# VHH binders against q9y6x5, part 101

Target 1, 379 residues: q9y6x5
Amino acid sequence: LPPKLLLVSFDGFRADYLKNYEFPHLQNFIKEGVLVEHVKNVFITKTFPNHYSIVTGLYEESHGIVANSMYDAVTKKHFSDSNDKDPFWWNEAVPIWVTNQLQENRSSAAAMWPGTDVPIHDTISSYFMNYNSSVSFEERLNNITMWLNNSNPPVTFATLYWEEPDASGHKYGPEDKENMSRVLKKIDDLIGDLVQRLKMLGLWENLNVIITSDHGMTQCSQDRLINLDSCIDHSYYTLIDLSPVAAILPKINRTEVYNKLKNCSPHMNVYLKEDIPNRFYYQHNDRIQPIILVADEGWTIVLNESSQKLGDHGYDNSLPSMHPFLAAHGPAFHKGYKHSTINIVDIYPMMCHILGLKPHPNNGTFGHTKCLLVDQWCI

## First folded at step 3 (VHH)

Design q17 (framework vhh_7uia_1)
Fold by ESMFold2-Fast, scan of step 3:
Structure q17 (fold): chain B 379 residues (1-379), chain A 122 residues (1-122)
Amino acid sequence: as target 1 above (379 residues)
Amino acid sequence: QLQLVETGGGLVKPGGSLRLSCVVSGFTFSNYWMAWVRQAPGKELEWVSSIKYSGGSTYYEDSVKGRFTISTDNAKNTLYLQMSSLKPEDTAVYYCAREGYTDIYSKYMDVWGQGTQVTVSS
């Protein structure tokens, strides 16, 4: 039987939550599997960009999902909503479910993973759910397990996405131990439900399961606001994305807009596109705007208003607060092994190896994940 | 200072129509996504519709597409939700909200109205 893999994402699951809260179900999963303590994500540290990096192994400038709100300078198209089904935004890369369906006589299944309800290079996930935040974790899990057990050709790659703890991280902030404890306990219980369901259906022993996330969360405050309106009038630019990475499209001379913004706040870096630090790998795409503002950790860019959000992400990907973790269990993985750090782009070539797929050119390094796998030599 | 005030709720029979209004004050309307969110008795909050005022882009939950229309009036600083072909399942407290545009799937509402009750029954 071909190898099978289920990839699960809990949005906004900051790596150090594992050290600060109890996760009995997740710890039981890890005991007989592997844990990567930190995953260094791609810049910008946002949901759509990082979810697409996980399944393509590419930096955002290469796969084209450069933010959750985008403008393409060549085609003049706008992207700002999860219900926008235009394949144009996703066609700069080939995600793993497309490769899985095209290289072998295999099917893919998806419960809400970003991009899976869009035909990419004329190929849509064999089984999928249109994105709808109101659909419960239980319903998503029921559909995924049904498809894993009852499909021909067989489902060999499946994805499952859940919006928490990101929504609560924004609302309460990661330093609110009382509210975050409650939210994280619920997530641990969902992990318990997932394992129990897989065992009940006879899937557990032969299925590879990866539990990961796209980014972390940092504490914000009403005392850490950058008022963009204090430095520049709205008539000078079109705002493509606001905080904590603002994407500015000038309506007048770019240099004039840059000069008005450059010294606006000591807690924000202002970059002309060509001056964006090389380490971000965030420059070579038409969807990256001529001027990019990057707020310091915990600072929020606002338009002459207060902000009630107590947590946010999107910040510099070198910050540990932005890092998720990765845990995995199954026949491909060692048991009881802990690894310190991998890059989020390394997940894709590892998954291709597990599934026996030839990866498309990517920015990941297979060597970084070798020690997790039973069929590989590690140093 | 920041305030959203909803009006227009009430009791209506199945198949009926209502128009909800939300007057906003204390912030720059055109800089934000505005949303209608509802909460049925004993249930969690459910997103209904959003509008990006500056771009005029509108989005709807699948269950309300073709029945509900979201719109704005800049001169009155007001957000509207026109509801038609109402069903008993639409019974809820309806809130207008300002979206902090933070995350595409985990959108956080940072300013809320007090809510207006919509009851669909015979």
Scores: ipSAE 0.024, ipTM 0.463, lowest interface PAE 5.4, mean pLDDT 90

Design q18 (framework vhh_surovatamig_d1)
Fold by ESMFold2-Fast, scan of step 3:
Structure q18 (fold): chain B 379 residues (1-379), chain A 122 residues (1-122)
Amino acid sequence: as target 1 above (379 residues)
Amino acid sequence: EVQLVESGGGLVQPGGSLRLSCAASGFTFSNYWMSWVRQAPGKGLEWVATIKYSGSEKDYVDSVKGRFTISRDNAKKSLYLQMNSLRAEDTAVYYCAREGYTDIYSKYMDVRGQGTLVTVSS
């Protein structure tokens, strides 16, 4: 019977929430499994880019989902609607569900993980749900567990995506303890429901389950705004993405646009594409624009407007506030083991190992996750 | 300051039509995705429809697809919801909402108006 893996993402689950709030169900999961306290995500620290990095093991410049809003200078295509199903945007990498279906006679199942409702390299997840935010966690879980038990060829890789605590993190900000406590308790209850459902269906003992997230969240304020319109007229450029990483496509000479922006705010760094710091691994892709603006943590870039947003992400990936965690349980994982840090790109080769798949070339290092696994040497 | 003001609600019979309007002020309307959300008596908020800042992309909750049409007029800073073939279950307070800097899936609402009541009954 082949190994099975369920990958669960709670969008925007900042790692230090685990230390500031009570999670009885998640703590029980971890007690019998493993915890990675910090996962260093890829830059930019946004939903689509990091979800695709988890399942490809690649930096954004390599997998091509470089932002939630993109423009490709070669083809002149725009990506700005999350429901845009053009496979062009996703075809620069091979996600694990495609590899799972092509290397072995196995099926994949997906409840709304980014990219799973798009045919990538002419392959779509064997079972999937078109994205719809109105569909409950319960319904997503019901479909995933049905597919895990009742598929031929067998579903060996399944994904489940949930929008919280990201939506509430944006609305209330991560420092609102009263509102975030309520939201995070609900998420812990959903984790309890997940474990109970898997136990009742006889899946729990033989299924590997990973619970993780794509990024964290930081506190924003109307007192921390960068008004781009105060520095440059909109007629000089096309705005591809706004905040906290602005993607600027010049309509005039690039150097002239750069000179207008470079001293715009002490709370924003302005980069020509070739000058973007190497540590970001955010340079070698046609969808990365000629000028990139990076706001300091907690600062919001705006166009002659106010912002009511109390929390945001997308900032420098070295910031602990941008880091999620990873917890896992199942036959592949040790019990009661705690690990400090891995890179988000390391998740992909670990998952390939668990499933017995040959990974595509990737930026992850299998050695970084070996201490989590029962069949590996740790020291 | 950012404000959204809804209008156009009222009492309508099943099968009837209403057009809701939302007037936006205090921000650059043409830069934001906009949505309509509703709250039925005794229930939570439900997202109904969204529209891209340019007007080119639109999404709806399944229960209203084919019956409701979202539109916008950026020059007038106005958002609209044309509601046809209304049903008793469409009875709710309808809110105009700004989807600030929503990350793709969240349909996140950073500003909401005061609402307009739609009652579908005799």
Scores: ipSAE 0.007, ipTM 0.279, lowest interface PAE 9.3, mean pLDDT 90

Design q19 (framework vhh_8dlx_2)
Fold by ESMFold2-Fast, scan of step 3:
Structure q19 (fold): chain B 379 residues (1-379), chain A 121 residues (1-121)
Amino acid sequence: as target 1 above (379 residues)
Amino acid sequence: EVQLVESGGGVVQPGRSLRLSCAASGFTFSNYWMHWVRQAPGKGLEWIGDIKYSGSTFYNPSLKSLVTISRDDSTNTLYLQMNSLRAEDTAIYYCAREGYTDIYSKYMDVWGKGTLVTVSS
């Protein structure tokens, strides 16, 4: 029977939550599997970009989902990070579910993973759910496990997305131990439900399961605001994205807009597109705006107002607070192995290897993940 | 102070139309995504739709043919036009401002107090 893989994302699950809270169900999962303590995500450290990097192995400038809100300078199209189903935004890369369906005559299944309810290169996940935040984790899990039992053609790749702990991280901030403890305990219970369901249905023994996330979370404050209106008047630019990475489309000369912004706050960096640091791999795409503002960790860019958010992400991907973790269990993985760090783009070639798929050209390095796998030499 | 105030609710007969308004103050309204969300008696929150600062609109597919969202940035006002109202549309209707975070988590940082719409004969 072909290998099977279930990829699960808990949005905004900061890596160090594992050290500060108790996760009995996740710990039992890891005991007989593997743990990567830190996953270095791609810049910007936002949901759509990083979820698409996980399944393509590409930096944002290469896969084209460069933010949750985008403007394409060539086509003049605007992207909403709500229920926008235009394939145009997703067509700069080939995600693993498309590769799975086209190379091996296999089916894919998806419960809410970003991009799975959109036809990409004329191929949509064989089974999918239209995005709806009101659908319970249990309903998503029930659909995924039902689809994993389909045999003609077999479902070999499945994805499951859950919005927590990101929503609560924004609302309460990661330093609110009382509220975050409650939220994280609920997530651990959902992991327990996942494992129990797979065991009861006879799927557990032959299924590879990856539990990961797209980014972390950092504490914000009313004392750490950057008022963009104190720097520049609204008539000079169109705002494509605001915080903590502002995407500025000038309505006048780019140099004039840059000069008004460049020394406005000691707590943000202002870049002309060509001056964005090479280490971000965030430059070579028409959806990256002519001027990008990057706030320092914990600082919020605002428009002459306060902010109610107590946690945020999107910051520099070198920050440990922005890093998620990866845990995995199944026949492809060692048991009881702990690894320190991988890049989020490394997940894609590893998943292709597990499924026996030829990866599309990507920015990941298979060697970084080989120590996790039973059929590979670690040294 | 940042505020959202809904108005236009009330009792309406089935099959009729109703327009709700949301007055925004204390922030630069034209720079924000705005949302409409409702809660029927004894039910959870149901997202109706949103409107980008550029005017682009996205709707809950189950409601798309029945509602229209618009905005007037000159008056800092968000609108929800509802047509062919049914008893099932009875709910408290909230307008909400979207924070600059991941929309997938439906993070809304400012909410109005809501306006009640009752559809009955």
Scores: ipSAE 0.006, ipTM 0.317, lowest interface PAE 9.9, mean pLDDT 89

Design q2 (framework vhh_8dlx_2)
Fold by ESMFold2-Fast, scan of step 3:
Structure q2 (fold): chain B 379 residues (1-379), chain A 121 residues (1-121)
Amino acid sequence: as target 1 above (379 residues)
Amino acid sequence: EVQLVESGGGVVQPGRSLRLSCAASGFTFSNYWMHWVRQAPGKGLEWIGNIYYSGSTFYNPSLKSLVTISRDDSTNTLYLQMNSLRAEDTAIYYCAREGYTDIYSKYMDVWGKGTLVTVSS
């Protein structure tokens, strides 16, 4: 029988939540598996970019999902996270479910992972659910486990996406201990339900399960706003994305727009595209705009109004507050092992190894994750 | 001037304990994650464990019951405590600094010269 893997994402699960709250079900999962304390995600630290990096092993400039809101200067197409059905946006990379279906004649299954309801290189996940935020975790889990147990050719790669704790992190902020404690306890209970369901169905012993996330969350405030309207008139540019990374498409001379913005706020860095720091790997794509504004942690860019967000993400990927964790359990993984950090792009080559797939060229390094695996030597 | 110097190696009898030290100089030690790695005669490198700048430790699962890693940032010193030493623990022991070259290299950019531990009667 071919190896099987279930990849689960809880959106916006900040790594240090594990140290500040109790997770009895997740702790039982980790006790007989592995924990990576911090996963360094890609810049911009946003949902769609990082979810696609997990399944492609590529930086955003390489896979083409460079933000949750995008403009492509060559084709003049616009993208938003409510409108992601055009395959054009996803075709700059080959995600692991496509490779799984094409290399090994195996099936893939998806419960709402970003990109799985879109044909990519004329290939859609064998089993999938169209994105709908109203669908319960239980219904997503029921479909995934049904497909894992009753498919031909067999489902060997499955994904499951859940919107929390990101939605609550935005609403309450990560420093609201009362509300976040309630939300995180519910997530831990869902992890308990997941493990119990897999055991009940006889899947647990032969299934590799990865629980991870795309980014963290930081506290925002009405005292930390950058009003872009105080710096520049709307007639000079088109706004492609706003906060905390603003994507500016100039309507006039680029240098004139840059000069109006460059000293606007001490809490925002302004970059011409060619001056974006190399460490971000955020430069070489037509969907990256000529001017990028990067707010400091906890600062919100606004257009002459207040922000309702008490928490946000998208900030510099060197910030620990932006980092998720990774926990895993199954026949491929050691038991009771903790690892300090990996890069989010390292998840892809590790998953390819577990599934016996030849990875497409990627930015991950297999050596970074091999200490997690029973069939590998450390270092 | 960036340097790591291991000490505390030597000949030790089976079943005994040994503590290795690694003295760091030429950089801000408290800003870096530190690793211990060993190489037994005729074998490849074997990772022992690392210590996070927050003090959290991560170990090779095959060695976790036998070793403890700690650090003293006030003296720029990394430690490896080894218990119940066996003949197969005979190796050159290296301390190493984890580098930051771009997003997280998670690779060792500075290595000590190593200290030899020989477990024999």
Scores: ipSAE 0.000, ipTM 0.124, lowest interface PAE 18.6, mean pLDDT 88

Design q20 (framework vhh_8dlx_2)
Fold by ESMFold2-Fast, scan of step 3:
Structure q20 (fold): chain B 379 residues (1-379), chain A 121 residues (1-121)
Amino acid sequence: as target 1 above (379 residues)
Amino acid sequence: EVQLVESGGGVVQPGRSLRLSCAASGFTFSNYWMGWVRQAPGKGLEWIGEIKYSGSTFYNPSLKSLVTISRDDSTNTLYLQMNSLRAEDTAIYYCAREGYTDIYSKYMDVWGKGTLVTVSS
């Protein structure tokens, strides 16, 4: 029978939460599986970009989802809504569920993972739920487990997405121990529910399960604001994305806009597109704007207003606060193994290997994850 | 003081239309995403939709054909137009200001007190 994989994301689960809070259910999962303590995500450290990098193995400049709010200079199209179903935004890459369906006549199932309710290269996930934040974790889990058990052709790849702890991380900030403790305990209980449901349905012993996240979270403050209106008048540019990475489309000469911005704040780096650091892999796409502003960790870019946001992400991907973790359990994985760090783009070729799929060209390195796998030599 | 005040609620008969208004004060209204949320008796909060500072609108798919959200930045007013009202639309309707957050992890940082809409014959 072909191997099966369930990929689960808890949005905004910062890696060091594992060291600062108790997770009895997650620790039981890890005890008989593997833990990668830090996953180095892609820049910018935002939800849509990183979720698409996990399932394509590509940097944002290559897969085309370069931010949660985008403008394409060639077609003049705008993207800023989770319910935008235009395949145009997603068609620069082939996600793993599309490959799964096309290579070996297998089915895929999806509960809310970004992109799974969009036909990409004329292929939509075999089973999916249209994105709706009001749908409970329980209902998403119920649908996924039903599809994994009762489908013809068999579902071999399934995804499950949950919005927490990201929403609470934004609202309270990651340093609010009281509120974050409550939120993270609830997430651990959901992990317990997941494992129990899979055991009750007889799926647990033969299913590979990956629990991961797209990014972390850092503390913000009213004392750490960058007022963009004090730097430049709105008549000079169109704002495509604001904080903590501002995407600036000049209405006048690019050099003139750059000169107004470049020394405005000691807590913000201003880049012409061609000067964006190579290590970001954030340059070669028409959806990356001519000028990019990158705020320092914990600083918020605002338009002459205070920000109510106490936590945020999107910052430099070298920051440990931006890193998620990865835990996995199943027949493909070693038991009780800990690994220090992988790149988020490495998850895709690992998943292709587990499913027996030929990966599309990607930026991941299979060698970085092979020590997690029972059928590989760790050299 | 930052404040949102809803108006236009009341008792309406099934099948009729109703427009709710929300008057904003104490902040630069034109810079914020604004939204509508409702709560039916004994139920949780249900997101209706939101409008970007640019005027782009985004709706709960189950409600999209029944509602329209608009804004007038010159008067700092947000509107919710509802058509073909049904008994199940009976709820307290809240105007809310959206804090900046991730694309899926949206939260409302300022709420109005709500206005009651009762759909009954």
Scores: ipSAE 0.020, ipTM 0.446, lowest interface PAE 6.1, mean pLDDT 90

Design q21 (framework vhh_8dlx_2)
Fold by ESMFold2-Fast, scan of step 3:
Structure q21 (fold): chain B 379 residues (1-379), chain A 119 residues (1-119)
Amino acid sequence: as target 1 above (379 residues)
Amino acid sequence: EVQLVESGGGVVQPGRSLRLSCAASGFTFSNYWMHWVRQAPGKGLEWIGNIKYSGSTFYNPSLKSLVTISRDDSTNTLYLQMNSLRAEDTAIYYCAREGYTDLSYMDVWGKGTLVTVSS
């Protein structure tokens, strides 16, 4: 039988939540599978960039989804909700579902994973749902399991995306233990439903399942605001993205804009594009703007206003609060193994190995995930 | 009942200004980012701009000098002010709500209000 893989993302699931809250269903999943305690995501630590890094194994500068809001200096196009379905934005990389369909006579299925409702290099996921946040987890799960059992050619790669705990993390902040406990308990119950559904359908023992996330969440406050309007007039620049990483397109001399911004706040770093730290791997793409502002953890960049967000992400990817986890179960994975850290770009070559696919050139290192796999061994 | 209702559309002459309203009900309006989107006859959806729950606005650069988005949380109302209207601004105008996530996705839509720019 061809190997099968279901990749599940719970958006904004901070790794530290596993230590501070009870997850009986997730714990049972991990007991007979593997856990990676921290996944070091890519910069910037945002939803679209990191979800695309998981399925391409590439840094944002290489796959081209460099933010949730973007401007391309060469084509003069803007990435927004009205054109997030434009293949132009997604065509700088080949995601794993496209490779799965093109290298093997196999199908892919998708329930809401970013990019799966877009034809990329003229190839769209064999089965997919147009993105709609109002569609329940149950309906997404029903579609995925139906496609896993009833497709020809067979679905060998499937994805399932859920917006929580990110939405509640933004609304309540990750340190609101009462509200976050309720939200995380519901997520654990959804994991229980997922496992039960797969067992009832006879899929559980032969399906590889990865549960992961794109980023974490940090606590924000009205006491930690950076007012950009205090440092620079709107007539000097076009704002492409605001917080916590602001993307600035100067309308005047770049050096003059930089000089107005560089001492704006002790809680914000201001970078000319060529001065962005190499460790971010966030420089070599036309969609990265000439000036980038990076707020310190928990600080929010605003335009002469307050912010109602009590939690946010997008911050420096070295911060533990920005890290998700990875748990996996299935015939490809060891049972009861814990690993400390991998890079989020390492997930792609591991998934290619499990599916028997030749990976496209990528920034991941297969060696980092070998200890998780039964057909590999690490010293 | 979660609902968005646009109003203020109609026939306007070129060069004039028009303000559209969107009345929100059934949810805590002050907690949500809100969008304006339009669709010209025979064309796809064009994003106009959005407004964060805090009041920050972001616009389609092609339209930035011509439109202003604002909100009144005390009356649960979203506004779109349009200036220097042209024939190409003829479209059905929709307001939409997005969720708390960074995906900028619109999960609740109004039925739209028609704006016709002609003599």
Scores: ipSAE 0.000, ipTM 0.196, lowest interface PAE 14.2, mean pLDDT 89

Design q22 (framework vhh_8dlx_2)
Fold by ESMFold2-Fast, scan of step 3:
Structure q22 (fold): chain B 379 residues (1-379), chain A 120 residues (1-120)
Amino acid sequence: as target 1 above (379 residues)
Amino acid sequence: EVQLVESGGGVVQPGRSLRLSCAASGFTFSNYWMHWVRQAPGKGLEWIGNIKYSGSTFYNPSLKSLVTISRDDSTNTLYLQMNSLRAEDTAIYYCAREGLEDWSGYFDYWGKGTLVTVSS
C-alpha cells in the first residue's frame, strides 16, 4: 500500500496560541501523534515565502519567492499575489508535488496551497483548485478527500490551505483575547471536522497528516510607527515592499539612498544587500532589492499615514512570536511524542522520506525530524 | 487619515456598461495595490480583482472577460469598468487597499461601498 500524506496549513498560527487557548480536537490529534512546539521559519516571515520553503526545503534566496511582493530587475516583472500564474516566479525550485508526480506516475492534489495552480517545470498539481479566498474550508476538504479516495494514478500527496488565523491576527492583533479566542475555537472545530471526515471515509488509519503553519503574529500599535516619508523623498527610490521589511530599489546612486535612510529610526535596521546578516539566508537572489529595511518587532513602516494593522509578521525569524508549530499523526509518526524545535526547511526532507521520494538538494537536515518517525532511531 | 470613497453606482439596465471610481486620500496612493470587492444581497464578499502599484492587474477568473481595473496615480483614483451587466451583478461594490506584503486577502482600509442595481 503506497504511503499517503496530507499537509494542512492554518496561516499565521503562532505557536504559543497552543498554551494560551484550549484546542480539544487538536489536543486529541496530538495525543495519538507528535507535536513540535516551535518551528523556526525562514526570513522574511511572510506567507508566500514560508509556504514555498515548506514544500521545497529551501531558504527564500534559493527558491526565489523572497516576498509577497517582488520585482525582478532583469525581466522588469512584478510579482503580486496568489493569482499570478507566471511560472517564472516559481521555477527556481521544485516543490514536493512536482517530484511526487514525476516518480512512479503518482498524483498530487491541492486545495489552495500557494503555487499549486501554477505549472512549475511544466508540471501542475494533478488535481487543484484555483486560489479563491471565498471557498469554504468544507468545500476544500470535500475536494481533497474525494481526490485522496478516488484517483488513478493514486493521490499520494495532498495539500490544504486555510487563511485563518492570519486574517484575524492582522485585524484584531494576537493580544485581543476575545476575538482571537473566537477565531481559534473555530479553527479547532475545523480540525475536528477534518479528523471526522477522514475517519468516516476510512482514510484516517493509513494516512499521514501534518498540521502546521508558515509563521506567527506580533502585536502592533499606532504608537510604534516608522514614517519612511520623514527619512527620504519618493523621487529617490521605487518601493517594492513596505512593512515590516521594506524593499528599496534606488532611482539614484545606491550609496546616496543608503546614506539618507541609515539612522533614520532607532527601531529599524538598514542594510545594503551584501550586508544583510548571514543568519537570515536572505542575500543571494536577484529578486532581493539593493537596500532592505527591517523593522523591530511590533513596529510598522508607513508612508506618512496611520496603520490599521493591529497584528503583523515578516519580522526576524529568531523571534518566538514569528514561530508556528507542527503536529502530525499517522503510520509514519510516533504516538504521544513532543519535540522542542525544528527548522521549517526540515519539513521537506521528512515528507520526502515518508513518501519514499528522493529529495532535490535542499537546506533541511533529516536528522532534526527523525525522532518523530517510527522507522528511525532517535539520536 | 486614510479615506477611500467609491462613486458611480446606481440603477443600470441589463447589457449596459458602468464605470465605478474610488477616490483615495491620506496616503501615497501610487505605492499601494488596490482591490475591488463586491457583496450581493444576502451573499458573502466576492473578490473582483486587483491592480498593483506598477499598473499590472489580476482578476477573479470567473469575471476576467467582463471587468477592467485601472488607476490614475496623478488624481489618486481607482477605476472599475464593467461591461455586459446582468442582474447577478447587483451588489455593493467596495474599494479596498492592501498592504504591500500579505496575499491572505487582508485589506487594511475599505470604502463604505457604492450600490449597483442592475434591473430593467
Scores: ipSAE 0.000, ipTM 0.157, lowest interface PAE 19.6, mean pLDDT 89

